VHH binders against q2ydc9. Designs and how they scored, part 31

Target 1, 344 residues: q2ydc9
Amino acid sequence: MASESAGPAELGFVEAAPSWRLRSEQFPSKVGGRPAWLSAAGLPGPPELACPLCGRPMAFLLQVYAPLPGRADAFHRCLFLFCCRTPPCCCGLRVFRNQLPRQNDFYSYEPPSEDPPSETGESVYLHLKSGAHLCRVCGCSGPKRCSRCHKAHYCSKEHQSLDWRLGHKQACAQTDNLDNIVPDHNFLFPEFEIVIETEDEIMPEVVERDDESEIIGTMGEAHEEELESMAKHESKEDRIFRKFKTKISLEPEQILRYGRGIAPLWISGENTPKEKDIPDCPCGAKRLFEFQVMPQLLNYLKADRLGRSVDWGVLAIFTCAESCKLGIGYTEEFVWKQDITDAA
Below, E stands for the ipSAE of ESMFold2; O stands for the ipSAE of OpenDDE; V2 stands for 0.75 times the mean of E and O plus 0.25 times the DockQ between their complexes.

## First folded at step 12 (VHH; framework vhh_7b18_3)

Design t4 (at its last look DockQ between E and O 0.51; V2 from the best seeds 0.61)
Fold by OpenDDE, look of step 12:
Structure t4 (fold): chain B 344 residues (1-344), chain A 124 residues (1-124)
Amino acid sequence: as target 1 above (344 residues)
Amino acid sequence: QVQLVETGGGLVQPGGSLRLSCAASGFTFSSYTMGWARQVPGKGLEWVSYIRSGDSTYYQSSVKGRFTISRDNAKSTVYLQMNSLKPEDTAVYYCARHYKRGFGTTLDYAFDYWGQGTQVTVSS
């Protein structure tokens, strides 16, 4: 199988965009807000979108539209990343994949129109075309409903209570206006479009000549010079970090690096996954690196306002090599979190 | 049925100019991004330029400053003004309708409909 020469990494940047551009029918890559769900069927439920550590509802972090050329069943393909925003946890991460053929029940076969819709109202869609109800707070599946108005849906009692306190109590009796105005619950991340840029092949691949020169040097007098030379020798960690910095310096505002099957850009050699650390897909295929989220995204998320906030060095997303279709639903993929190690 | 018909190609001397036209039909032209790509025989498709519905334009670095993309929505036509042509610009030029750009997508995947192309030859 010819190793398809992993093309250059694509970079993602955040830009402000009108809300209509970030709707499902536009197949957006986006940060924050509510998920722009691809398939209206088989959405992850509250259990799947609960933090695996604390059990609290996770927040939508970003989605990446990443079709697979030559795959009819993945003409539309999206990856959805969620994170826990609940202190003190803020550590839970989950990623889901969904894909559709070009011809499907949810979207036109034709390209999405680039014209703004006539309806200028920032209408929050609280239901999908499938009839599935979405949580008023997080935009995820909302199987629970308000017992009073029966129109407001929620993923959890927590979000129900939150909405109740923040205005639903007053609005609940006024059933005609419930669908149009959703208060800011301070749960969603700020919303941005992710814009794709190609990393200009500026830097020649420094062929790291693995000069494995086996310096079988004799153990004796070389200790002090070795300590000084070791002091002068850039540690493997320093080299990794330097590489990271160099790549980031070229495009400092990059929030995402995409390259299916390429090597992730790590901040350190510590807490990097080995092949054995990446679980295989339930279909039996291996998972491959697809994209990573950079620490720069944290600056846009205004995480500082959130107290013990979501934090990462790098989030690396690994997906099924076969991009298998496990049913009609959303398939969970794998995310690896590399933390920023305080350089002692 | 969607149709894209390129015209305006031909033989030109180095430093010369050509204007390509692409007449579009079968869809709401004004609502879509249109683009130009070129292909040299034996090479892959190369992106040249595209223009969004809001008239934002993008150019490949190799043609920036020399080529200008424009559109006339009333005529459902996209144009490529090519100035200061070089032998390296010799290719079949294709007009294409944009579908959607995603991560990991090639140029041919980002566009869903292509014209038959028009030959541009820059030769002394």
Scores: ipSAE 0.778, ipTM 0.900, lowest interface PAE 0.4, mean pLDDT 88
Fold by ESMFold2, look of step 13:
Structure t4 (fold): chain B 344 residues (1-344), chain A 124 residues (1-124)
Amino acid sequence: as target 1 above (344 residues)
Amino acid sequence: QVQLVETGGGLVQPGGSLRLSCAASGFTFSSYTMGWARQVPGKGLEWVSYIRSGDSTYYQSSVKGRFTISRDNAKSTVYLQMNSLKPEDTAVYYCARHYKRGFGTTLDYAFDYWGQGTQVTVSS
């Protein structure tokens, strides 16, 4: 049975950060850019990172660094979320978990250094320590190689064609340090760090009354909200949305809520999963809620793209209750997409 | 072997001040974030303050404005200046080397090496 500490929810917020702080050896939680892979071996291959709905390559959306401190085999632990951003689909989602002990073949036993690396920071690192090559466009496993230069790697013909058109045709002929000249393919989401804050309890305002003073109690807010909803004759859906807004009110810019085993905060009563909708892990364990992506993140994703983007009310991520380790590779987990309105 | 040695604790009146010091050895001090945590009687272990190698500082809300963390990289020493002390600040204070904060982490993950602690008592 799980021995995790039951703490309050942790909230994620977007913050700008220099690129070196978002590299794998810094164990970042981050939005956008290329994945900062944890294990450099056993990456998901192109079929595992194809959109389950349309088959096209997915874009990295975000990763969270979420160690399990009581588990030696999960001293390091990351969750990686991918989404299809290719119109007209923009709907497919996949999420992967990977974990390592503190002693491993890829990273120092010591804490991440606070010293900026001596590298210029202008190069894109597309060759992992394991020998794995990454796609120049998306940063995912890139087993396909340019037949002319033998240096550029891709996950798919689609990304090879894109890179060719947008710069590799010229760079291939010159071949001087291809990592310095990777163009903007308009495929990756903008890159940000996710910073962590612990959620404060929502304290009702103390309202002075003619007759009495009240002691502030956090539990009274929920009951009062129910009574107000009944008095206004709000629909059940309006009441759920008001509870969502009330819950986030102290920190309305949160893009992520984390709490392994806590209840998700749904934006509506529609499109929520039943227990049967959440598959067990292949190891036999149930999956537990771990974190949700909030709709506020969408504001940061649309800045680079006009009129075509992913959309959701909430994305809820469920992971193996045992956080099992099957070999050295990445384990696919489960993501539920809650849409605000039912789209056929 | 990493060693962290705290000094400067003691008994002080409410409203008083103390300065804690932590001498570090066994690692490249200037490359790592250092911090303070405290064990409060009748409660648990909680973080107090962090300082990055570049001197950015972070504070728990209950001590912000009253406590100041600082470091001297040449002496491999981190300090905690505690002003306007309150009885609720009574605790054993630990110096620690920060590892990394992630979602769902506990203090024993967030800090990988701890000192022996120094007692701070704030009472009339």
Scores: ipSAE 0.667, ipTM 0.808, lowest interface PAE 0.6, mean pLDDT 83
ESMFold2, look of step 12: ipSAE 0.643; ipTM 0.813
ESMFold2 (binder alone), look of step 12: mean pLDDT 82; pTM 0.825
ESMFold2 (binder alone), look of step 13: mean pLDDT 81; pTM 0.825
OpenDDE, look of step 13: ipSAE 0.738; ipTM 0.899
ESMFold2, look of step 14: ipSAE 0.519; ipTM 0.757
ESMFold2 (binder alone), look of step 14: mean pLDDT 81; pTM 0.826
OpenDDE, look of step 14: ipSAE 0.769; ipTM 0.903

Design t5 (at its last look DockQ between E and O 0.61; V2 from the best seeds 0.64)
Fold by ESMFold2, look of step 12:
Structure t5 (fold): chain B 344 residues (1-344), chain A 124 residues (1-124)
Amino acid sequence: as target 1 above (344 residues)
Amino acid sequence: QVQLVETGGGLVQPGGSLRLSCAASGFTFSSYTMGWARQVPGKGLEWVSYIRSGDSTYYQSSVKGRFTISRDNAKSTVYLQMNSLKPEDTAVYYCARDYKRGFGTTLDYPFDYWGQGTQVTVSS
């Protein structure tokens, strides 16, 4: 597995895109908005998408389109990451994998065309081909429905109440165009596509010298005594953080690093998982690193304007080494949250 | 029947330029992202560049600043202008009605929607 991913990391960057480009049939990698579900059947239910710490519904954070070359059963393959964004919690995380063969009941065998749909704009897709209804607030499985109109669906009482307060109370009488009248609940993250660039390889000696030059430049106006003190106190932790900064410096806007089986780029030596911290897949296979979410993504989420907000040093996603199809629908995988150290 | 025909390959010295063309037929050209990939001897297939139906362009880092992809929807043609060519650019270049959409792949669909390729050789 590591040999397949031994090449350079692939980097993800956010870009603006119209909503139609981020729908399921375009197979997007995207941040925010509602999930673009891959299989329309077997969605995670509300219990799987409740925050494991506070029990409230989680928000879709991002999805990654990551087919496996040479695997007929994973011609299409997506990973879906959810986080709790509800203060004061903001800590829970869950990640799910789904995959389909090229010939399937949901999507064309041919590559998708890029013609905008006839009903462009802010329309949302809350009813899947499988017959599944989606929550009007979050776009996750919505088995609860409004008892008045029987047309609006929700994952939870929390989202039903929120939608009621913010517009459904009035819109309930307009059943024919209910999907076209969805207010801003201030729950979803801003929506972006993720575009891919291959990371250029950096020689460690050159990267370290460039980082040293920047440090000297920044502190070059400092007293010589202070510069010597900093050099004398560089610890292993300081070297790890310096290497993190240097590694990302060529592409500082990266929000994601992808590579099945490569080594994660940790922000510090603390709060990293040991082998025992990464559960095996229920199929018996080990889980291996697949991608990490970088702290730069936080700048795009606008979450710091809501009081306590989501925060992380790095999120590292680990998936079944066999990419198995265990059971029906979406398979839960493992996410490790590296918190930043606040010992200062 | 999807048909893609590449032209413009050849032998060139380092630092030289070539312009590849790909004439497309059998589908609504303006509705698709078009791409270029290359098969480098001794290495695998790799994507080079793609251009969306709305003309946004994307490049592999090793060719950024040297190669320019463009399209002419009226002629159903996609182009790759290759400047400052290096021996490392030696490859068979393929035009495709596909592009790199996913992480961990070269291009997402198999050779079903690819041209026959054109050889580019850069030698001193």
Scores: ipSAE 0.630, ipTM 0.793, lowest interface PAE 0.7, mean pLDDT 82
Fold by OpenDDE, look of step 12:
Structure t5 (fold): chain B 344 residues (1-344), chain A 124 residues (1-124)
Amino acid sequence: as target 1 above (344 residues)
Amino acid sequence: QVQLVETGGGLVQPGGSLRLSCAASGFTFSSYTMGWARQVPGKGLEWVSYIRSGDSTYYQSSVKGRFTISRDNAKSTVYLQMNSLKPEDTAVYYCARDYKRGFGTTLDYPFDYWGQGTQVTVSS
């Protein structure tokens, strides 16, 4: 199998964008807000979007639009990453993949216009074209509805209660205005567009000389010099961290690194996944690295305001090597969380 | 009907310059990303550059610093200024309309409409 020369990594940056640019029909890569769902059918339900640790509803973190050239069935392809924002947990992560052919029931065959729509109203879409209702709080599937107005939908009792307290109680009797004004529930992350740039191929001057020089050095007098040399020898961890810092220093504001099948950029050698730690896709294919979320994103999420906040060193996303279509729905992929070890 | 017509190709010496033009019609030009690709005989299509509606530009690494993509929305025309041309730049250059850029598709995403192409030959 020819190692497809892993092209240069693509970098993601956050930029402010108007809301219309971040709608589903624009196929956005974005941070925060509500998910811009790709397929209007087969959305993950409340159980799938519940934190696997605490069971609370997860928040949409980001989505990556990443079509596969040459794959008709993945002409449109998106990855959706969710995280738990509920203290004290804040550890749950899930990622889902969805893909569509160019010809589909939801979008035009023609490219989307990059011009603003004539209707500039910041209307929150609370339903999909499929008729599926979305939660007023999180923008995810909302199978529950307000028993009073029957127009407000929710993913959970928790979000229903939250909305009730934050204004729905007053608005519920005024059914005509419910669809247009959704209060800020302080649940959604700030919304940004992810802008894509190609990482400049810095020619690694450093020929990693794999000097596997088997220094069969004789055991005797070498202990003190070895200790000093060991003290001077950059630990593997230091090397990894240096590499990380060097790459980040070139583009300090990068929040995402994309490269299907490339090696992730780790902060440390600790808590890195081995092949065995990455579960195979249910289709039988291996999962490959596709992209990683950088710690810089945390600065944009204003996570510090959220108390015990979401925190990571690196989030590495692994996806089915075959990008298989398991039905019409959203397929769960795999996310690995590397934490920042205080070992410095 | 969408039409793209390339012009400006020709023979040039190494180190020389050419400016390609692509006249677009049949769609709202200003609303779409436009790009250039090239094909060497016997090789696959290689993306060269694209420009978004907001004038953000992207280049293949091999042409970065030498080529400049621009657009004139009033004329519905996209341009490729090619400087410091090399023999390796010899190809048929195609103008194309982009669909949507995403990750993994910066220079590999298929465009939905293409011109007939214009030959660029860099030779001493």
Scores: ipSAE 0.673, ipTM 0.889, lowest interface PAE 0.4, mean pLDDT 87
ESMFold2 (binder alone), look of step 12: mean pLDDT 80; pTM 0.808

Design t6 (at its last look DockQ between E and O 0.68; V2 from the best seeds 0.67)
Fold by ESMFold2, look of step 12:
Structure t6 (fold): chain B 344 residues (1-344), chain A 124 residues (1-124)
Amino acid sequence: as target 1 above (344 residues)
Amino acid sequence: QVQLVETGGGLVQPGGSLRLSCAASGFTFSSYTMGWARQVPGKGLEWVSYIRSGDSTYYQSSVKGRFTISRDNAKSTVYLQMNSLKPEDTAVYYCARDYKRGFGTPLDYAFDYWGQGTQVTVSS
């Protein structure tokens, strides 16, 4: 049987999906939109979702559904990644883990139903069963409320002002059906499902051993001398980038690589973390690599058409090796951003 | 209570075809994702294909273009049409009900009910 630390990587790809498939009770892996929170209790508050660099509210980037085998307290398990998309910063990142047993107060013991919901419209759910209110702009915890209508909630003054300017000034006076009149704030990323494919092993053998002699050995004799010369001239950074390109070549559309405890696939040798750069979990356990976000995701975010925006080589997520449960809330984990090395 | 019963396995030559069937009972079949997995000798358990109620289908790369999953909700039955069979396809094939496939989830954890399995052998 596949183990936690062994086996091939799993790859994530974006697909369009109807909104109902991306609700919390479907346990989605998804990009963009509002978070489909797992536990309705203990959400990260506005301070935890403020950009660690500039302090402004972060946007939900993606979540992955990642149950942990053999752990009853992590039958459901989800990781939530947030990024700052507010110019001029666009750099901050935070990631949170939450998990639940199969029997819980929020979801059926049975698998998610494939039956579409009865409602005809696409409503935004901004009030969780726990009593928590969500920000109309971002879908994160929204403890601030509009003092006029007392029905609209916000994570921050920034989002309250944004909603006011883009429609709530008029809608506040109406006070009915506020969830059905949420405007496009141009804050949320486009929404997609992330679907899973297991990476097969057919191609990478040429590169897996980091053995230049086998690459030369598989070529014709007329090419051996030429390839040996070229192999001796390739820089270390060129080899790392070539290995990156070769590894993804069978599925170049992958936006995510998952494998708890596997080695990350770096795009360059620069800007990678050392052991000291990865903090231990507050429970005392080490953190281990769990998944990485690939640069291909940027193509789906409309980032290259918005001026200054989010950018990365890869994002690498590291989580508690014990997948511990600290209290009833969401546990912050660690994300490393690998930027592309500037040309020297 | 929940039961999944596979049929249609057997011995075929390389390049041949088989159709596997899985009769489901004890749950509202049309409401759930169904799948096929296989136990390859010496290699362990691997997923093959799954199908959502709305007919979205997904395949492991090694079987794309050769295998077709389908379902008949009125008969509570899921099928796997296996064409262009190769010796590497030799395995015990299992029908399963998917709880919800997530990242990093072994099949025996992601599938909450399994059939008994049916042997497929591809050899000359």
Scores: ipSAE 0.593, ipTM 0.789, lowest interface PAE 0.7, mean pLDDT 82
Fold by OpenDDE, look of step 12:
Structure t6 (fold): chain B 344 residues (1-344), chain A 124 residues (1-124)
Amino acid sequence: as target 1 above (344 residues)
Amino acid sequence: QVQLVETGGGLVQPGGSLRLSCAASGFTFSSYTMGWARQVPGKGLEWVSYIRSGDSTYYQSSVKGRFTISRDNAKSTVYLQMNSLKPEDTAVYYCARDYKRGFGTPLDYAFDYWGQGTQVTVSS
């Protein structure tokens, strides 16, 4: 198996983009808003998109368009990351993968047109081409419907109630205008395009030769020198943090680092996953690191500074090494959250 | 049928300038991102520049400030003005139509049609 030389990491940056550019047919990498679902079939349902901790509906955080070279079945491939925004929890995370061949039932074989649609209206798509209904609040599968108008769909009673309070009560009687105007429920994150840049190999990888020189130092005189050496020796933690800081300093606005099979950039040596902590894919394959979300993204999410909000040091996403297609649906992958340890 | 035809390559001295042209046919040119890539013999393809349908331009760091990509939609042509050429710019330059760039996507997957290329040689 030729060790595919892990190419340089790719970096993601956020940029403002018109809404049409962030629709499914454009195969976007994006932050916030509603998910630009890839397959219109087999969407994750409300149970799958509920926070595993508090059971509340999760919010769409970002999606990454990441086709697999040489994989006809993954000509289109997207990863969808969700997070819990419900205080006091705000800790739930889930990631799903979906992939399609170039020839599929949903999209043209040809590249998407970059022409703005003639319909300048920010029309929120509340249904997919498959006929699947989407929640008016979160843009996820909405199997519940308003009992009055039967046109408004919701993922949960919570989102139904939210929409009802924020305007659907008034609009519900006006059936003709329901599809065109969705109020801001203050649930979705701000929407951005993720722009890809290559990390300039400026800095020679100081191949830190792990000189595991087994300093078999004799036990005796080692205590004072160990204390001084411990004082002078940059702790492993300090080294890790320094590396993190150095990499970020080169591109301080980076919100994402992508590299399949590379080592994640950690903030700390604490709460890093071991191989055993990463569950295998249900297909039997191992999961490998694919990308990480940087703490810088939090600055763009306008997460209300007030109270327990969404917070992370690093989110590391691990995906099936085989990128297996388990049916027509969305396959859940694995996300590891590294928190910022308050340096004691 | 989609066709891309590059012209304007040649021999130039260091510090010189060339203007590459790529004539496109067989598709709605104005609706697509167009790009330039280059390949040095024995090396892989590297992207040089691309221009979106809305005239947003992007450049590889190595050519930034020296190269300028532009397009004429009426002529279905994309251009690469190359100034301050260096020996390191010696390569076959290819015009390509963008499909969609994703993370981890090599150039041959990001672009779906390529021209035959034009040789650029920067030598004293």
Scores: ipSAE 0.742, ipTM 0.904, lowest interface PAE 0.4, mean pLDDT 89
ESMFold2 (binder alone), look of step 12: mean pLDDT 81; pTM 0.824

## First folded at step 13 (VHH; framework vhh_7b18_3)

Design u1 (at its last look DockQ between E and O 0.67; V2 from the best seeds 0.69)
Fold by ESMFold2, look of step 13:
Order: structure tokens, then sequence, then C-alpha cells
Structure u1 (fold): chain B 344 residues (1-344), chain A 124 residues (1-124)
């Protein structure tokens, strides 16, 4: 018998991976590229993936493969995080959950093969088994179609215009294999696999102070008293940030911390949610913390390519405590953005 | 139809060595990650090591440097070489086929087929 545990956090790290390893049937945790949708049916539509702040199409940021032990209806379970990366906004966020039983209409009951697939010549998969077409720019549901070639699909006029300007105007006339002619729209984030490590016990802060004490010991007693005085004046905010730094110190490159029901690791005491700030799931259940996105991820996103860029201290994702499945499609969950520059 | 059969367990003194073998059948062995787990008295079930189809390996911290996992795809067999054995290594060792690890999964949900187990006892 298995059950959910409140044990140590699991950490996520970015790694390069070949594109085939990041396809849906591999059940990836990944950053960037296009979403590897779990259920091929019931995708969020363009209105659901519009930025809640500016209304423009959002970019896929990351997905997390997070099955629930002991839940047959969540044998496969994935969370999809989207962000607005289009200047001048770059602020909006949305997150969705989808889950499937082991026996389903989309995937084999058997584990994904670790062998590379044999197909060649395909660059993107923009048509799902369900019959859904995906936007050439963002990989989200693309109900709009180019009226000339009838092969290019888009979520919005904005992405259709972008693709037109960046190459489809010419490629549309040729029409032979548009999946091999998708330009870099400078819209998708760079693509990486997220690999999992269980967090080990962290060394106490004494090691860092031992280094300081050694230096102080060679400098004399007056310096020791000065350092003690400075330590007494550490603010509550300094202690919170120091705890953040200490907690991540053995694995400073972590881009994600996962633990359903554990306490988030905040970078600051400011801009943290109270219980009332976290909406209940529409099913009536409370939402639980599930994972956080660390600021280290920003180093991998090449966000400065377009001027104003995405930014955060921590993103904290909260999901239905029941992990409910109210219908066929994707269920919107809650994301809290902790910024490090707010004056509130 | 999937079968996993472990052999090679036994009684050894602390500091000794054992080599476990697991013969696999009923699936395309070379395409999947295989692993070893153990049921330790008082601690329950814990993973020990994995070996991927491309021969990359992972080890639990308590056995790293002492245990070595390997595979022979031609014989559909996975091995665990256990050196510098300690009394705490006493357990029933299971060979298992890995399914797919995700965030929040326990060992039981990372493996879908298990062998019968082989007893390893480390006692002076």
Amino acid sequence: as target 1 above (344 residues)
Amino acid sequence: QVQLVETGGGLVQPGGSLRLSCAASGFTFSSYTMGWARQVPGKGLEWVSYIRSGDSTEYQSSVKGRFTISRDNAKSTVYLQMNSLKPEDTAVYYCARHYKRGFGTKLDYAFDYWGQGTQVTVSS
C-alpha cells in the first residue's frame, strides 16, 4: 500500500534533452518549447490561455509530471504553467492540471520506451490524436486556419500575423511540408528537460560562520565583538532570505521545489499569500501548495532577448486538495507570484 | 507474462561481497530501465539502484560507492554487485522494471513489476 507523504522536497533541475524525449508519450517534466499535452482532448481554448492582465496569447513556461500515488484516476497527472512573455506586459500567469488513468485512449499501458523513435523529417507535432490542431507559434489550441494553404493553424490573429511576417507569407505558397518550415518566432522559451532529485539534509549555517570565525580569530577580539553586534541587528527579512539561501545551498541550481502539502520556501516575508488569498477549487475543496518555481529558472529563459522580460522571486502553485476531475478537460489551478521589489 | 527472477542472495559477514542476478522475460528488456529495491526490517521498502537502457546508473546515497548495478541485454539480466556489506544492508532484495518517475511518486509507483525477492543477511 502507498500513500502521499509529507517528506523532504523533490528538486527539479534543467538538462538538455533530444526533442523526442520531451514528447507527450514520454510524460516529460520540461521547460519551454511547446506544451507536451497530456490528454489530447479538452485542451484549454484561446480565451483560457489569454493573459489575465493584457489579453494577449501566453507562452508555455513549464510542465511537471506529478502522478498521485494511490489515485487510479491520476495515474498520469501533469501541471502546465503559462506566462505572458510579450512586452510590455510580461506579468500574467495561468496554470492547468490534467490527469488520466493508466488505461486511457491516448497512451500505452506499458512504460514509455527509452529507445529513440525511428521517424525522421518531422520537426513539430501540431495535430493531436483527438483531431485538435495546434497553433504553429505557441503549440496551444489553434482553431483559426490559414485560408490559402489550409494547413497552418493559429490560436489568434496575433500569432497568425506573426507567423505570416516571419516566413509563412512565402512558405504558404509552397505548402509542401509546413511542419518543417516553422521559423523561430522568438516566442517560445528554450526547451529543456526537468530532472528530479530528492533534497538531502542541508549543512547548518555554522560552517559558513566557522569560516568567518577563522578570519576573525586571526584579526583579534575587537573584530569579534563588531561581528556579534552586526549579527544582533539582522532583520527579520534578512533571516528569511538567509534561510532561503541556506536551504538551497547544497543544490543552488534548483529551478523547482516540489512537495504536495509542504510549506513553500519564500524568498522574502513580503508578498506571501494568506489562506484567504488562495481560492478554493470550483469543486469546493481547498487548494494545497504543490510546487514552486525558483528564480534560478530565469537564467535559462533568455528573457532579455525582447527587452522587458519575465521576472519573479518565487512562483508558488496551489492545486485542488482532492485533485478532482470535473470533466474531460484541463482544470485551472492557482499560481501565486512573489515579487522581490514590491513596496507593499 | 512479465517475469523477474532474482538469485545470488545469502549470508555474509560484514565487509563481504555478494552479486545478485535478475533474469527477465516477457518484455523487451533492452528498452527499459531496470532497478533494485530492498525491504529493510523496520524501514520498509526503499529503492537501491537503477540502470537505464543506455547503461547510465543511479544509486541511493547509502550504497553509492559500495554497490554497482549492471545489465546484459543479450541475456536479459540485471546484476547488483554489493561490496563492503554492512549489517544495515540486511534485506530482501527485489529486481523490478521501472515505469516512469514523476514528482511526488514513491518507489511503488515507479516500478510496475517485481521479482520474488532474494534474502541478503549481513551478520557476524
Scores: ipSAE 0.640, ipTM 0.802, lowest interface PAE 0.6, mean pLDDT 83
Fold by OpenDDE, look of step 13:
Structure u1 (fold): chain B 344 residues (1-344), chain A 124 residues (1-124)
Amino acid sequence: as target 1 above (344 residues)
Amino acid sequence: QVQLVETGGGLVQPGGSLRLSCAASGFTFSSYTMGWARQVPGKGLEWVSYIRSGDSTEYQSSVKGRFTISRDNAKSTVYLQMNSLKPEDTAVYYCARHYKRGFGTKLDYAFDYWGQGTQVTVSS
């Protein structure tokens, strides 16, 4: 199988967008807010969306709309990334994949309209078309309900308590307007659209060094880089970091790099996964690199306001090579976190 | 029924210009992203340019600075102004309605309708 020359990565950038563009019907790639769930059926439950380390509810970080051309069953395809925001943990990560055919029960066969909906009402959807209730705080599955009003739903007692303290207590007695006002619980990340751009292969300007030096033989281009690296006593780590820096410098605001099956861009040689560190999909297929989240995203998340904040060098997402459909629900994929080693 | 009809193709010398037009019908034209793709002989379909409902545009790197996509919503028509044409631009050009862009498509959009195409030949 010829290693298809891994074409240039696609880059993601954050932009402000109106809320309607970030709804499920628009199949968004987005950061923060509540998940724009793809399938209204088979949502991850509270246990699945709990931090694997501390057990607390995770926050929605981002979703990537990444359909697979030629796959009828993956005409629509989204990856949902969650992270733990709970100090001191802030380390839990989980990613889920969902996919749908073009013809499905949830969306029109026709492309979504790019026109703003007439109803500008910022209505936070607290329920899916399937009738599934969503947590008022995080927008995830909310199987718990308020014992008083029976209208407010929550993923956990924690979020229930949070909402109660921050306004639901007052609203709960006013049953008619409960659905219209969801307070800001400071749990959600700021919301942005992820805009896609293609990484321009900056052909290295062949600095035409006019050096007339003689056609000595085809010792391969590989030797000059090695010789320069040897001359500069550049460590392997330095080389990796230089490569990372060079790629980022071309598009410094990039928050995401996408390329299914390509090599990730690592920030260091430390804490890079080996093949054995990437678990196979439960279907038996290997997982392949699909995309990575860059450290630049942290600048947009305003994470610094919350004490021990979410932090990463790179988040690399690996997905089933077959993009298998394990049942009707969301399939968990694999996230590798590369931390920024404090350069001593 | 959705219909897309391309016009404006032809033979042009290197450095010349052509303007392609695509008349669209059967849907609310102004609400959708439109684009152009081309097929070079012996190669696969490649996207050339897209224009969104808000008039934001995207171009393939090979045509950037030379080609300009535009639209007239009142006429339900999308245009491709091609300047500084090169022999490498020789292809069948197709107008297309786009479904949605996602990651993994290399400036491609999911598309659901295209025209019959118009031949563009750049030759001395």
Scores: ipSAE 0.754, ipTM 0.895, lowest interface PAE 0.4, mean pLDDT 88
ESMFold2 (binder alone), look of step 13: mean pLDDT 82; pTM 0.826

